# VH-VL binders against q0atu2: the designs that were tried, part 325

Target 1, 119 residues: q0atu2
Amino acid sequence: MLDKKARIRTSREYRNVFEKGKRLSGRFLIIYYVENALDNNRFGFITNKKIGMAVIRNRIKRQLRAIVREYQGQVKNKHDIVLVARAGIGKSSFEGMEKDYIAIMKKAGLFARNANKID
Below, E stands for the ipSAE of ESMFold2; O stands for the ipSAE of OpenDDE; V2 stands for 0.75 times the mean of E and O plus 0.25 times the DockQ between their complexes.

## First folded at step 16 (VH-VL)

Design a98 (framework fv_dusigitumab)
Fold by ESMFold2-Fast, scan of step 16:
Parts: C-alpha cells; structure tokens; sequence
Structure a98 (fold): chain C 119 residues (1-119), chain A 122 residues (1-122), chain B 111 residues (1-111)
C-alpha cells in the first residue's frame, strides 16, 4: 500500500494528469504523467469495468500498488503518475505486470538508468 | 467543442458488409474510448462494443463477435465499425459514442455522433 | 430483449412530475453506477444523468436520479412539452458476459 501523501486522490488531480500530462502505452498498462510542484511523487490507479468483474479489478489494483511501492524509490522525483490498466491485464501474471511497468517507466524516462539494480 | 460526425446513410444487400465512420474533433482522440451502439427499427438501444483508439484494443458484445470489427485511423481522428454478413434485422441507426473510460468506477457516454442509418434490403 | 426493465410508457401533464423506473440485477445495477439518456424524436441520445444521480453541465435540476439495491429511478419535475422523448437507463454488466447494457426505453408523453 502507498503512503497517503503518495496517492492521487481527487478527481480534479486525475483530470489534470490526463489533460496536461504525457501518455505512454505498454502491453497491459497505460501511464499518464506530469511534473508536479510537490516534494514527492504521487500515483493514481484506474481499473475500469472493461477489465471484468470487481474481484478481478480489485486484485489487479492491489497488485499494481504493490509493484509501484516496490519501485517507488527509483522513480524520478516530482511527478504525478496515473496507471490505467488495459482490458488484457486480467490475463497477465504478476511478473508480467511488473515487467510491463518497468519497461514503460524506462521508456518514459521516469526511472533512473539503474532502476533494475540494487543501486 | 467536442464533436463526433458520422458518415452518411447506407443501403446494402443481405450478405454484404457495411463500414461506418465516426470523425472526432475538439479533444485528444486517443485519450477516450469510442463505443458503438445501434438502434434497430422500432427497438431500443443495443451496445455493440468499445474500441481504444490509442492501440485499437477492442471488446465486443457476444452477439456481434465474429461479425463486427472496430478500428481507427489516428492521423484523421476517425473510428470505424464494420459489420459483415448483413441481414434484414441489422437495419438500424448506428451511433458512435465517447466514454470517459479513464475514471475509476465510470462507464457512460458523454458525447454521441448523429447516427448513420443502415438499411439492409433484398 | 432488454437486460434492464423499464415501463414502456409514462404520461403526465405540463408542470406535473413523473418517475421512470429501471430494474436490473446484482451484476449490473446492484454493483455498478447507472446513467440515463434522453432521445428526442429523430435525434441521437443525450447524456442526462451519470453516476446514479449526477447531472452534466447544461442539464436542468428538474432531472434527478437515484438508485436503491438493483433498481434505479429517473425523476422529472415541472414537465414541459420539450421533454417528450424516449428515456433509457444504462449500466455496465459485471457478469461473465461483461458489457454495457441498456433498459428497453420509456416513451414519455406530455399531454
């Protein structure tokens, strides 16, 4: 679970990321991201009804939060980032979601170049 | 302002295919899904499927799987819906509609095209 | 066949109020947000209510929505002749055949 300060919480803040931010699509994930004026990163998670039943959507949301938490120290500071799960994510393994996340974040230039290493 | 403008009326023979277009303007085309909804003569609204314009991921209603294909051309902000093996019961007005898609818990159509009448006659 | 059940028609006089019901199941209305769409004769549907009870900008407060259990209701007060239309409820169906579903529609006649 992410700290409360590291979460995008209001519809206004989600809208700002979607309208002003950049977009990058992976196999199972789309990210929207924009620089913020804060001292930290914030993350949002969208698992819409196209994925399937609520039990599947809730599982995916929990797994995505766990992945983001694991790699949060490697993300370039001062960004609001929204992860949108694509319909096909329900077929993915946890490892598959993790791999997609790392690939997208690297392509977006949001990871330090040694993000997959100890430091 | 947000607008969805559809292609003109079509008359087709049974067994033919029809391809309806929906041109979007006034927003970032790739940021919102396009849905297709039809209204057969004298009937209510029937959802056919959704299409993600960013990557052309799709989800079709079971009734139309195997007969419908939804695509897009991002260079002209246009979505397409092609329905094959037409029968007289496919005579309907076909609408494209934008859904918000990116908000948690939401799935509704905020803007609609004007509709395209498709008549299937022998 | 419609997945959600609405009365086929309702009628009332100008200035009166009317309610339109929409009945579903636990996998659709019971689980998900409900929207309402207005279709004037010869036109495309227009979003009237979303997220059970919210109005888009430009929709007058005469229109309201509510949801209880597996049913939703559209309320219209101060009826005007321009309100004559077909009204459809809609929601996501979270069953195994996931997809968007509409009610059968209700024709509102203002006498």
Amino acid sequence: as target 1 above (119 residues)
Amino acid sequence: QVQLVQSGAEVKKPGASVKVSCKASGYTFTSYDINWVRQATGQGLEWMGWMNPDDNDTGYAQKFQGRVTMTRNTSISTAYMELSSLRSEDTAVYYCARDVGYDSGEFYFDYWGQGTTVTVSS
Amino acid sequence: QSVLTQPPSVSAAPGQKVTISCSGSSSNIGYNYVSWYQQLPGTAPKLLIYDNNKRPSGIPDRFSGSKSGTSATLGITGLQTGDEADYYCGTWDSSLSAGYVFGGGTKLTVL
Scores: ipSAE 0.008, ipTM 0.600, lowest interface PAE 10.1, mean pLDDT 85

Design a99 (framework fv_dusigitumab; at its last look DockQ between E and O 0.79; V2 from the best seeds 0.77)
Fold by ESMFold2, look of step 18:
Order: structure tokens, then C-alpha cells, then sequence
Structure a99 (fold): chain C 119 residues (1-119), chain A 122 residues (1-122), chain B 111 residues (1-111)
């Protein structure tokens, strides 16, 4: 699991990413990302009510967190990254979300050279 | 089934711009990025960038930053690549290609256009 | 000049086997899956191998791919005159200037 240091926690932190960060869209996900001044990455997750009921939104957040944790060793440090679920994500499989995440992160240039999958 | 059909050959003077089109058919146009790749006569393939036809977002190879613009018109399933400030070194065949990264997590080009020859000469 | 290094040419007789190497680095071949493209004379490139060793529909099994470390290899058995073409490896490069890279190409001659 992501620890507390690797989480975007406050409204100000989220706002900074949305206002100053770059945006990149995939099939099921949008990422916003910006360099931070830390030695580590931080991740935030957003599902809105149009995704579905709270139980569905919570399941999607859990799946996205699992995906991020699986690949976190490959991510360049010093970035705040917010994953936003698109409206159609509820119909996606875990594998579909995972492939979408990998593709977006590679196109954003956020995977480090010589990093290995930690799982 | 899947097809990418490109516009015809172009002859341009140095300093001009060229815009190449790529019409897609046989699949959902907005589900896959279109990439542009060029090949000078007798030379290898050179990747220029990707364009997401759903969002319009792009990522350009650093060599072409500031000179290339990749766009689309989703209502006619057509991608465009415009290269400005043309030089003789830009004489090449320009290809569009479909990128499967969103469904794969890995990048490769499974379908290619037929190519568009662009000649830059005085 | 090419990020991925291929021999400029290879040749073999009809019916024989040939291999084409593709040498890269940890940020490209080491990290990402490799694809191979065939370009017959006067035509556009065509996907031949993806995900290191998989063949798209319509590509015969005499074409094979493999990857070890930062190198990839295309194998062609039962060579036919119609296999004369340029062959390119390609992969994503995950370095700071992330993007797609191709090898310099290998001209295959069937003698």
C-alpha cells in the first residue's frame, strides 16, 4: 500500500496539481501531474458521483490504488500525480484500467530509466 | 478492414508549411492514438510524435517541437500533421500509424497509412 | 545515429535461416517490449512481431522474435525471395525525453 507520505492529502495540494500541472487523457483515466519539491512522489485519486454509487466509486479507488502500488517503483520521483476516473471507467476491467495507466504514464514520461516493477 | 488513407504527394519550397491528412476507417477513431513517422530517401524510420484523437492531446519528439502540429477532425475520422519552416532535410515520405498503447500498455503500430511523399526544393 | 543498433545488411540462401539483431539500452529494450516491422520495397512498413515474440494474424510462424536483456532478435526460417525487405526493430524509450525509437534498419537479401 501507499503510505501517508505518498498521498496527496489537502485541498491546496490537489489545487496545485490541477492549476499548475500537465494533463494527459487515456481511455478510462486522466492524469494531472506536476513536479514537487520533495524526494518522493504523491498520488491522489478522484472519482465523481457520475461514476455511480459510493460502493462502485470505492471499488474503483481501491483498484486504482492497487495499480499505482504495483508500478510505483517505476515512477520518477518528485511528482504529484492525480488520477481522475472518467465516466466510463465503471465498465472497465481491472486489466483495462491497468493497461490504460501504463500507457498514460509512459506517454507522460513518468516512468524512470532502469526502474523495475516492484511486484 | 482497418485502413489509414493519406493525402497525395506535395512539393514545397523551403520556409513553407505542409499539412498531410490521414483518414481512418474500420475502427473507432477516438480509441487509438495516431502517430506520425517519416522516412527520408534511403534512410530509416524516424518517429515524430503521437496525437490522441479523443482529447486532441499530443506528444512530439523533441527534434520537432515548435515546428510540428498534429490535429484531427473526429467527425470525418481524419488526423493531420503540419510541419512548418520546411528545409531540404524534411524531404521524406510521411506515414501515419495506429498505436495500440491504450489497450496494451505497450506501444507498437499495427496499421500504417500508405505514405505521403513531401519534397522540399528550391 | 539510431538509438537502436541493427546490422546494416544480412543475406542467406532460400530455405535457410537468418537472424537480425537489435541492440539498445535499459531505458528502451531493457524496460519495454520490442516490435519488428517489415518494409517491402516501395511499400509502407508492416507490423511483423509485437510484445517481443507475438505474431499478428496473417504472419507465418517462420517469423519469430526474442529478447534478452537490452537486445532483441528477429528470426526468419525457410527464407523466401519475397522476404527481401528492410527490417526495423522498434520500442518505447522511457528516458527523460520519452518517445518511440526505431533501429537503423537491416536490408535482407535472399541469394
Amino acid sequence: as target 1 above (119 residues)
Amino acid sequence: QVQLVQSGAEVKKPGASVKVSCKASGYTFTSYDINWVRQATGQGLEWMGWMNPDSGETGYAQKFQGRVTMTRNTSISTAYMELSSLRSEDTAVYYCARDVGYDSGEFYFDYWGQGTTVTVSS
Amino acid sequence: QSVLTQPPSVSAAPGQKVTISCSGSSSNIGYNYVSWYQQLPGTAPKLLIYDNNKRPSGIPDRFSGSKSGTSATLGITGLQTGDEADYYCGTWDSSLSAGYVFGGGTKLTVL
Scores: ipSAE 0.617, ipTM 0.887, lowest interface PAE 1.9, mean pLDDT 91
Fold by OpenDDE, second read of step 17:
Structure a99 (fold): chain C 119 residues (1-119), chain A 122 residues (1-122), chain B 111 residues (1-111)
Amino acid sequence: as target 1 above (119 residues)
Amino acid sequence: QVQLVQSGAEVKKPGASVKVSCKASGYTFTSYDINWVRQATGQGLEWMGWMNPDSGETGYAQKFQGRVTMTRNTSISTAYMELSSLRSEDTAVYYCARDVGYDSGEFYFDYWGQGTTVTVSS
Amino acid sequence: QSVLTQPPSVSAAPGQKVTISCSGSSSNIGYNYVSWYQQLPGTAPKLLIYDNNKRPSGIPDRFSGSKSGTSATLGITGLQTGDEADYYCGTWDSSLSAGYVFGGGTKLTVL
């Protein structure tokens, strides 16, 4: 689980990202991102009823949090980032979600070189 | 099989605009980004930008910001690249190419159009 | 001028081996996978190598790719006259201005 300080938690914080942030769409995810005034990144997650039952939505949310945690060290600092799950993500593999996330984050210019990355 | 078929050669005057089309077939058009790459005569490949056919979102190389517009018509699986304020330096072959980024998390172009020659001359 | 640096030309006799280098930086080759494209005279580029060292279907094993640090290399063994073409490396650049970048291209001449 992400640290509390690395999470977007309030409606106001979410609203700020949606109103002032940029948007990029992948196959399974949409990200909204905006610079913050902190020294750390914060992540938010949205899974709506289009995805499926509550059990599915919760599973997807857990998977997305796992992905974000895995790559958080590669994300450029001082950003609030909200991940919105798209319809169809429930039928995607974890690897598919991960690759989609990576592609979007690269397009957004939010990934930076990480010493742990092995090509 | 995957195919990208581009529109025919164009001859334009300086200051004019050109719009090149790229019709995709053999796959789900909205599932892969379309990129545009140009090549001046005797020169190398130059990336211009990407367009997401599903969302319509784009990302342009800085060099072409404000002068290039990438669009699509999903009903006919066709991507468009419009370049305005043409100059002689824009004379080149322009290619559309399919991007597999969403499948792999890495960006490369597995299918290319045949190219469209754009000549800018007074 | 190109973000990735390639030698302008290489040449060898049929049956020989050639290598084409591609030099970049930490934000592109150092962080992202490299692809190679073959462009025969008067034709569109063709994907030759992806993910540093993988071959698409139809590409013979005479073609190989490798990556180390901020550099990539294309290897061609058993050189054939039909291999005479321009070769380009390419990769994503994860700098502030995110985008795809190509090498300057290498003209391969079969002697």
Scores: ipSAE 0.905, ipTM 0.951, lowest interface PAE 0.5, mean pLDDT 95
Fold by ESMFold2-Fast, scan of step 16:
Structure a99 (fold): chain C 119 residues (1-119), chain A 122 residues (1-122), chain B 111 residues (1-111)
Amino acid sequence: as target 1 above (119 residues)
Amino acid sequence: QVQLVQSGAEVKKPGASVKVSCKASGYTFTSYDINWVRQATGQGLEWMGWMNPDSGETGYAQKFQGRVTMTRNTSISTAYMELSSLRSEDTAVYYCARDVGYDSGEFYFDYWGQGTTVTVSS
Amino acid sequence: QSVLTQPPSVSAAPGQKVTISCSGSSSNIGYNYVSWYQQLPGTAPKLLIYDNNKRPSGIPDRFSGSKSGTSATLGITGLQTGDEADYYCGTWDSSLSAGYVFGGGTKLTVL
């Protein structure tokens, strides 16, 4: 669904973001983020068992990917960003997750009106 | 009812530090960020930074980076703003304010403390 | 130094209408919603308008807000002596130095 080039795919790449990145927490989400040496942004998603059953975790993951995709054009280029869902996210609405994401990304300085337009 | 109550007025000498407190009540303290805003005599509002009372994470305005520290004590629902290396131009009223960013995706301050006057003089 | 530009003062008689402008850039007003704060003499600021044009409970409808492009406007109709205050616009700035920014403030005098 989210373009493959925009996904963090390997354990090594996730580890790099966790070890070298900055962290910002919202109510339902934590992001870890670091500038990359690529020409594009990449996103990773973590939903652990503390969130709830597989059906809930899969719904959350789909909704987070949809939110990231919708706001992709506003993210400053050349970043690897990992979204970690907090335990309470299962009780949130789609709009609640979206608002949390927007707030965290703005506080991180990762959202901009003139974000790069790339394929 | 939501309330933010700040500590009393302070008089400090240049080079000292000051620590202002802001006690929250009437809501879940850890669910809303606390921001600090100051206002020098006869001047406008100046944003200093935000502090997440759940995580302890902070973001400071560039002008105050290296001199300001924002912390909290969740057991007493109290936020703190400490400003070091005080100068006469730091003489101002300091406000704490609650932001609704996580609820709205936009930042604005729905409740404010009453303000704390800090005077820096020799 | 204020990032957002407001006129330093405005004045009108009771019953009249005033407007207070707030000008910014694409990284602040052009991208984010605008709020307005009223500061009565000797008091803390109070939220007057949020999300460009919404009023908190208790704020009368004679206060209104609007936004167009990189500018916002606060409107006050039926001006009362109790409206004499400083008015500040504010918004998030999404530039490299991400943070909240205020206008320089406008002193409203009711004569």
Scores: ipSAE 0.825, ipTM 0.912, lowest interface PAE 0.7, mean pLDDT 91
ESMFold2 (binder alone), look of step 18: mean pLDDT 93; pTM 0.951
OpenDDE, look of step 18: ipSAE 0.905; ipTM 0.952

Design b1 (framework fv_ivicentamab_arm2)
Fold by ESMFold2-Fast, scan of step 16:
Structure b1 (fold): chain C 119 residues (1-119), chain A 119 residues (1-119), chain B 110 residues (1-110)
Amino acid sequence: as target 1 above (119 residues)
Amino acid sequence: EVQLVESGGGLVQPGGSLRLSCAASGFTLSSYGMNWVRQAPGKGLEWVSIIYEGGYTDYASWAKGRFTISRDNSKNTLYLQMNSLRAEDTAVYYCARGSEYELYYFDLWGQGTLVTVSS
Amino acid sequence: AYDMTQSPSTLSASVGDRVTITCQASQSIDSYLAWYQQKPGKAPKLLIHKASSLESGVPSRFKGSGSGTEFTLTISSLQPDDFATYYCQQYDNYGYPELTFGGGTKVEIK
């Protein structure tokens, strides 16, 4: 679970990330990200009906939060990042979602280490 | 003003190698996804490769194993190392900057450098 | 990779004409499509991104429309500066970019 401080909570905050942020697509995830004026990172999560029923969407959201929490120490500070699950994510394993997250974060330059040396 | 200037093109024999350079001015190259796009004489545009802000790279399927994209942040310069050149690689090679918000469309292009592969 | 088909490959027009160029994707790319203009001996110039978003400095006579698999670039009241080759480009991807351009449409003087 992410600390309250590390969550994007309001519609206005989500709108800001979508309007001003950069977009990068993965296999199962899309991220939108923008630098913030805070001293910490904040994450948002979106799972829409194209993924499946509420029970599946809730499982995916929980798993994505777990992945983000696991790697939060590697993320460059002062960013608002929204993860949008793509329709095909319901067919992915946990490991598949994790690998996709790592790949897109490295491409985005949001992980501290050089992506070519890590992957 | 912002500019991209390619150099290093020329005449090369089949099987040979060539390294292209692209000097960026007016912006920091490492903050963008940088691309190479080529165009054979009288033909259309063909995407070659990208280097992401994080340093990760991707290639067109036909370019994998023969072409290597890289950058030198201290020189603000992008490179394309081309090996095992074939007659079909004859083209004007453009350096192209991915958009700030979406790195896969190109908002700034260099003038191009001609590579001719022939005996 | 998504195949991008442009039509027509060439068209003849006069100053003041309305011209329409079509671009078809082999599968849905949502609205992730850009249009470029290229004049002989010059690099391409970005005109439109996300199917319909006009780049700053590009004249309002250029209009992009469409989504999914069919896209259109329309030039109303064609000007002398508009005789050029136009390319569409898809930039939708699922992790590994396979960026593809249409074959181009040459707009030439009638």
Scores: ipSAE 0.759, ipTM 0.891, lowest interface PAE 1.0, mean pLDDT 91

Design b10 (framework fv_ivicentamab_arm2)
Fold by ESMFold2-Fast, scan of step 16:
Structure b10 (fold): chain C 119 residues (1-119), chain A 119 residues (1-119), chain B 110 residues (1-110)
Amino acid sequence: as target 1 above (119 residues)
Amino acid sequence: EVQLVESGGGLVQPGGSLRLSCAASGFTLSSYGMNWVRQAPGKGLEWVSIIYEGGYTDYASWAKGRFTISRDNSKNTLYLQMNSLRAEDTAVYYCARGSEYEAYYFDLWGQGTLVTVSS
Amino acid sequence: AYDMTQSPSTLSASVGDRVTITCQASQSIDSYLAWYQQKPGKAPKLLIHKASSLESGVPSRFKGSGSGTEFTLTISSLQPDDFATYYCQQYDNYGYPELTFGGGTKVEIK
């Protein structure tokens, strides 16, 4: 669902985010993120075999893209962000994934509106 | 050049309160996860609290409800408000900066400030 | 990971020795482990992050290894400056950070 310009597609670009980016862990997600030299944000998504069967991994990846798309307007410009799904994500609800994404992005300071929160 | 300087430690009675300060120089504090770590005399290191780049906070379970971490971006200073102090809170309190890659390991430490909780 | 166990608590060594310190996590932490050095009266100093990545300015005689639940810090050809207490710290969490340090290993002169 994300525009092609908003997607990380090459192994080289993923490697750059993993090597140089910051890491922040959530309950079901890990994000790696780094500022880019572009005028827009780009997102990458990784689901590994530990999550479950291909059907489950593909569903999770689609749901994560939908969540990212929904909150795209709140993300500070000029970042490459990779979402890595943890093994336990297969048992999560859509709402659980969404809540985790929001919490991580707020902690990372990647949402345009920041607030001090005790969570 | 780049440094953290703690202050505000001292002797307090059980049940008392104390606020610690940590002045950062040579870098922008709000661009990092900032932590408090303590060490009782002759004992090991114990993590207390973090304030994330986005301003959200987390606490060790024993600190939650008694301790409050905060920052003043205009003063480039980190704080730890400690309430309902107990004898077991006696420790050197260190201000520690999360790395540029991960908020949870500490690449810069202040020299610490001693808090003694005793009659 | 709820517990980080370091062994030994104390070891005596001579300049030029190879010393090995072990750190065990109660659950797998992948490679999310840091090592610190602390000299008496001083703040800790980061030596290694992500189990084996040496920090800038740290001598190459320090080496971290391991993954999962068992990790080691090896100091080859021990120098006078290396007599200190060493701590491991795990930093893999699931949303709520449970940053846990090992109990420390004091490396003292034989």
Scores: ipSAE 0.769, ipTM 0.893, lowest interface PAE 0.8, mean pLDDT 91

Design b100 (framework fv_ivicentamab_arm2)
Fold by ESMFold2-Fast, scan of step 16:
Structure b100 (fold): chain C 119 residues (1-119), chain A 119 residues (1-119), chain B 110 residues (1-110)
Amino acid sequence: as target 1 above (119 residues)
Amino acid sequence: EVQLVESGGGLVQPGGSLRLSCAASGFTLSSYGMNWVRQAPGKGLEWVSIIYEGGYTDYASWAKGRFTISRDNSKNTLYLQMNSLRAEDTAVYYCARGSEYEPYYFDLWGQGTLVTVSS
Amino acid sequence: AYDMTQSPSTLSASVGDRVTITCQASQSIDSYLAWYQQKPGKAPKLLIHKASSLESGVPSRFKGSGSGTEFTLTISSLQPDDFATYYCQQYDNWGYPELTFGGGTKVEIK
């Protein structure tokens, strides 16, 4: 679903995000994120066996890639971001995963918006 | 060096309001999750609220609707607006910085400011 | 929110002793637990995060261990500066922050 250039592909690149990146947890997702030295964002996806069988994990990965792709233009440039699915994600709806993604990206300050504002 | 300095505490009557300030120096507080944590005299620590790097906020359930966390990035200052104060709100209020890696454990604390709610 | 039970509430010890403080979570928090030291009249100081990761500048005599629901802080060779109150704090957040501290353990001179 995502272009080759927008994917984190190697174990070393994933390890860099986990070791140096910031962590922020949501209801169904955890993100790890770090600024990169590239001109574009890259995304990684992790679904472990605690989520369920391969058919469920593959569905979740597909749905997460679709969500990331849809909101790609709103993400601040020059970041490597790894999405880790939490155990309960298999029971979520697509809309639930999407809302959680938007919430954590906004909390992380990764969506381009007016950030100098008192709520 | 990095430092948090709190102010605004004092004696207030039940039902009153008070605004606490926390001035940050040596770092940019908008790059961190910032927290308020309180401690009643002779008692333990209790988390109050967070403002995330992206400007989103979350609160302890008992604080929702009465307390508002905010920041002024131009002044590098964190605030806690406290309304409808009760005797149970009597505590030292600490400004606490979430770690570089995640906002939910606190690697820097202010000295605290005492709020006494009494007639 | 996860209940955090800390024990004992108070312990008496002598310089050179090994002391152990326990923290129990009402349900699994994986390894998302921090330990803080607080001296009278002062702000808390972070000692350990992720159950066992020692902060820079914290003496190696402090050790955190455990995962899931039971955690311990051990001070291997108690020094005069270590007489303080210690707090555990869980931070296993599931989208609604439920940050909870233990009740504290006061380590006092025997």
Scores: ipSAE 0.737, ipTM 0.890, lowest interface PAE 1.1, mean pLDDT 90

Design b101 (framework fv_ivicentamab_arm2)
Fold by ESMFold2-Fast, scan of step 16:
Structure b101 (fold): chain C 119 residues (1-119), chain A 119 residues (1-119), chain B 110 residues (1-110)
Amino acid sequence: as target 1 above (119 residues)
Amino acid sequence: EVQLVESGGGLVQPGGSLRLSCAASGFTLSSYGMNWVRQAPGKGLEWVSIIYEGGYTDYASWAKGRFTISRDNSKNTLYLQMNSLRAEDTAVYYCARGSEYEPYYFDLWGQGTLVTVSS
Amino acid sequence: AYDMTQSPSTLSASVGDRVTITCQASQSIDSYLAWYQQKPGKAPKLLIHKASSLESGVPSRFKGSGSGTEFTLTISSLQPDDFATYYCQQYDNFGYPELTFGGGTKVEIK
């Protein structure tokens, strides 16, 4: 579960990320991201009907939130980030979603981890 | 004034190596996805490689294993290391900046540098 | 990688003509297509991104249209400065980008 303050909630906030943000695509995910004027990061999640039935979409949304929560400590502060699930995500594994998320975040330069913190 | 200036092109024999440079001025290169695009004499454009803001890289399938894209942030310069050169690699090589919104279309180009691979 | 087919490869036109260039993708690329202009001996210049979004400083006579697999670039009233080669470029990808350009369309004086 992500803390309330770490979630994008309003349609206005989603529109801001889509209109002003950068876009980067992965295999199962697309991210839109923009710097915010807050003290923290906020995440949004979009799962559309092309993915499948509500049961599948809700499972994907829960899994994406879990992935984002697991890696939130590595994300550069002061960003609004929206994850948009692609149609093929419903057939991917949890590991596949996780690897795609990590790859996209690294490409975006949003992971702030340095070499001294590698175990 | 924003500009990209390529250098390092020239004549090399098949199997040889060459390193191209692209000096950026008027903007911070590391804040963009940076690309190499080539054009054989009298032919069309062909994408070679990208380095993302985060330092991650991707390559055209034919370039993978032979070409390496890199950057030096202290010199604000992009590089393309080309190894195992073939006659088919003869082209003008352009340095191209990805847009601020998406790294895969190019809003600024250098003048190009000619690489000729011939015996 | 999506094959991009551009037509015609060459067209002859006069100043004031309406010119249309077509670009076809082998698979749907939604609207992730850019158009470039290249003059002899010079680097390409971005004209349009996202199929129809005109770049700042590009004359309004240039118009991009289309989505999915078929796209057009139209120049409504050709000017002397417009004799050049035009390229489309797709940039839709699924994590491993293989950016593909069309073969080019040379717009030459009649």
Scores: ipSAE 0.797, ipTM 0.904, lowest interface PAE 0.8, mean pLDDT 91

Design b102 (framework fv_ivicentamab_arm2)
Fold by ESMFold2-Fast, scan of step 16:
Structure b102 (fold): chain C 119 residues (1-119), chain A 119 residues (1-119), chain B 110 residues (1-110)
Amino acid sequence: as target 1 above (119 residues)
Amino acid sequence: EVQLVESGGGLVQPGGSLRLSCAASGFTLSSYGMNWVRQAPGKGLEWVSIIYEGGYTDYASWAKGRFTISRDNSKNTLYLQMNSLRAEDTAVYYCARGSEYEPYYFDLWGQGTLVTVSS
Amino acid sequence: AYDMTQSPSTLSASVGDRVTITCQASQSIDSYLAWYQQKPGKAPKLLIHKASSLESGVPSRFKGSGSGTEFTLTISSLQPDDFATYYCQQYDNYGFPELTFGGGTKVEIK
């Protein structure tokens, strides 16, 4: 679960990211991202009907939140980031979605290219 | 004011190497996805490679293993190292800036530098 | 990779004519398509992105339309500066960018 403070909540906030943000596509995910004027990052999640029924869409949304939470400490601060699930994500493994997320975040410059050494 | 200037083209023997440079002025190169695009004499445009804002790279399938894209942020300069050159690599090479919002369409181009691979 | 088929390869036109260039993708690219203009000996210039979004400074006589697999660039009243080669470019990708250009359309004087 992400803290409330770390979630994009309103339609106005989503529209701001879509209209002013940068876009980068991955295999299963697209991210839209823009620097914010806050002291923290905020994340939004979009799963549309092309993915499948509500049960599948809700599972994907939970898994994406879990991935974002796991890597939140590696994300450059002061960004609003919206993850849009692509058609076909429902056939991906959790590991596949995680790998795609890491790849697009690194390309976007939102993750460190050289991750710190694993202790 | 905002411009890209390529250099380093010339005549090279098959199997040889060349390094192309692209000097950026009026903007910070590292804030954009930067691309190389080539055009054989009398032919169309062909995408070669990208270096993303985050420093990661991608290549056209035919360029992998032979071409390396890189940048020097201190010099605000983009490079393309070309190895194992073939007659089919003869082309004008353009550096091209990805849009602020999407790195995959190109809103600024250099003048191009001609690479001729011939015996 | 997506095949991009552009037609015609060459067209002859007069100043004041309405010119239409077509670009067809082998698979749906949604609206992720750009149009470029290239004059002899010069670098390409971006005209349109996202199929229909006109770039700043590009004359309003240029219009892009279409989505999915079929796209058009229309010049409503051809001017002398418009004699050039035009290229479409798809930029839809699934994590492995294989950006593809159409073969080009040369617009020449009749």
Scores: ipSAE 0.803, ipTM 0.904, lowest interface PAE 0.7, mean pLDDT 91

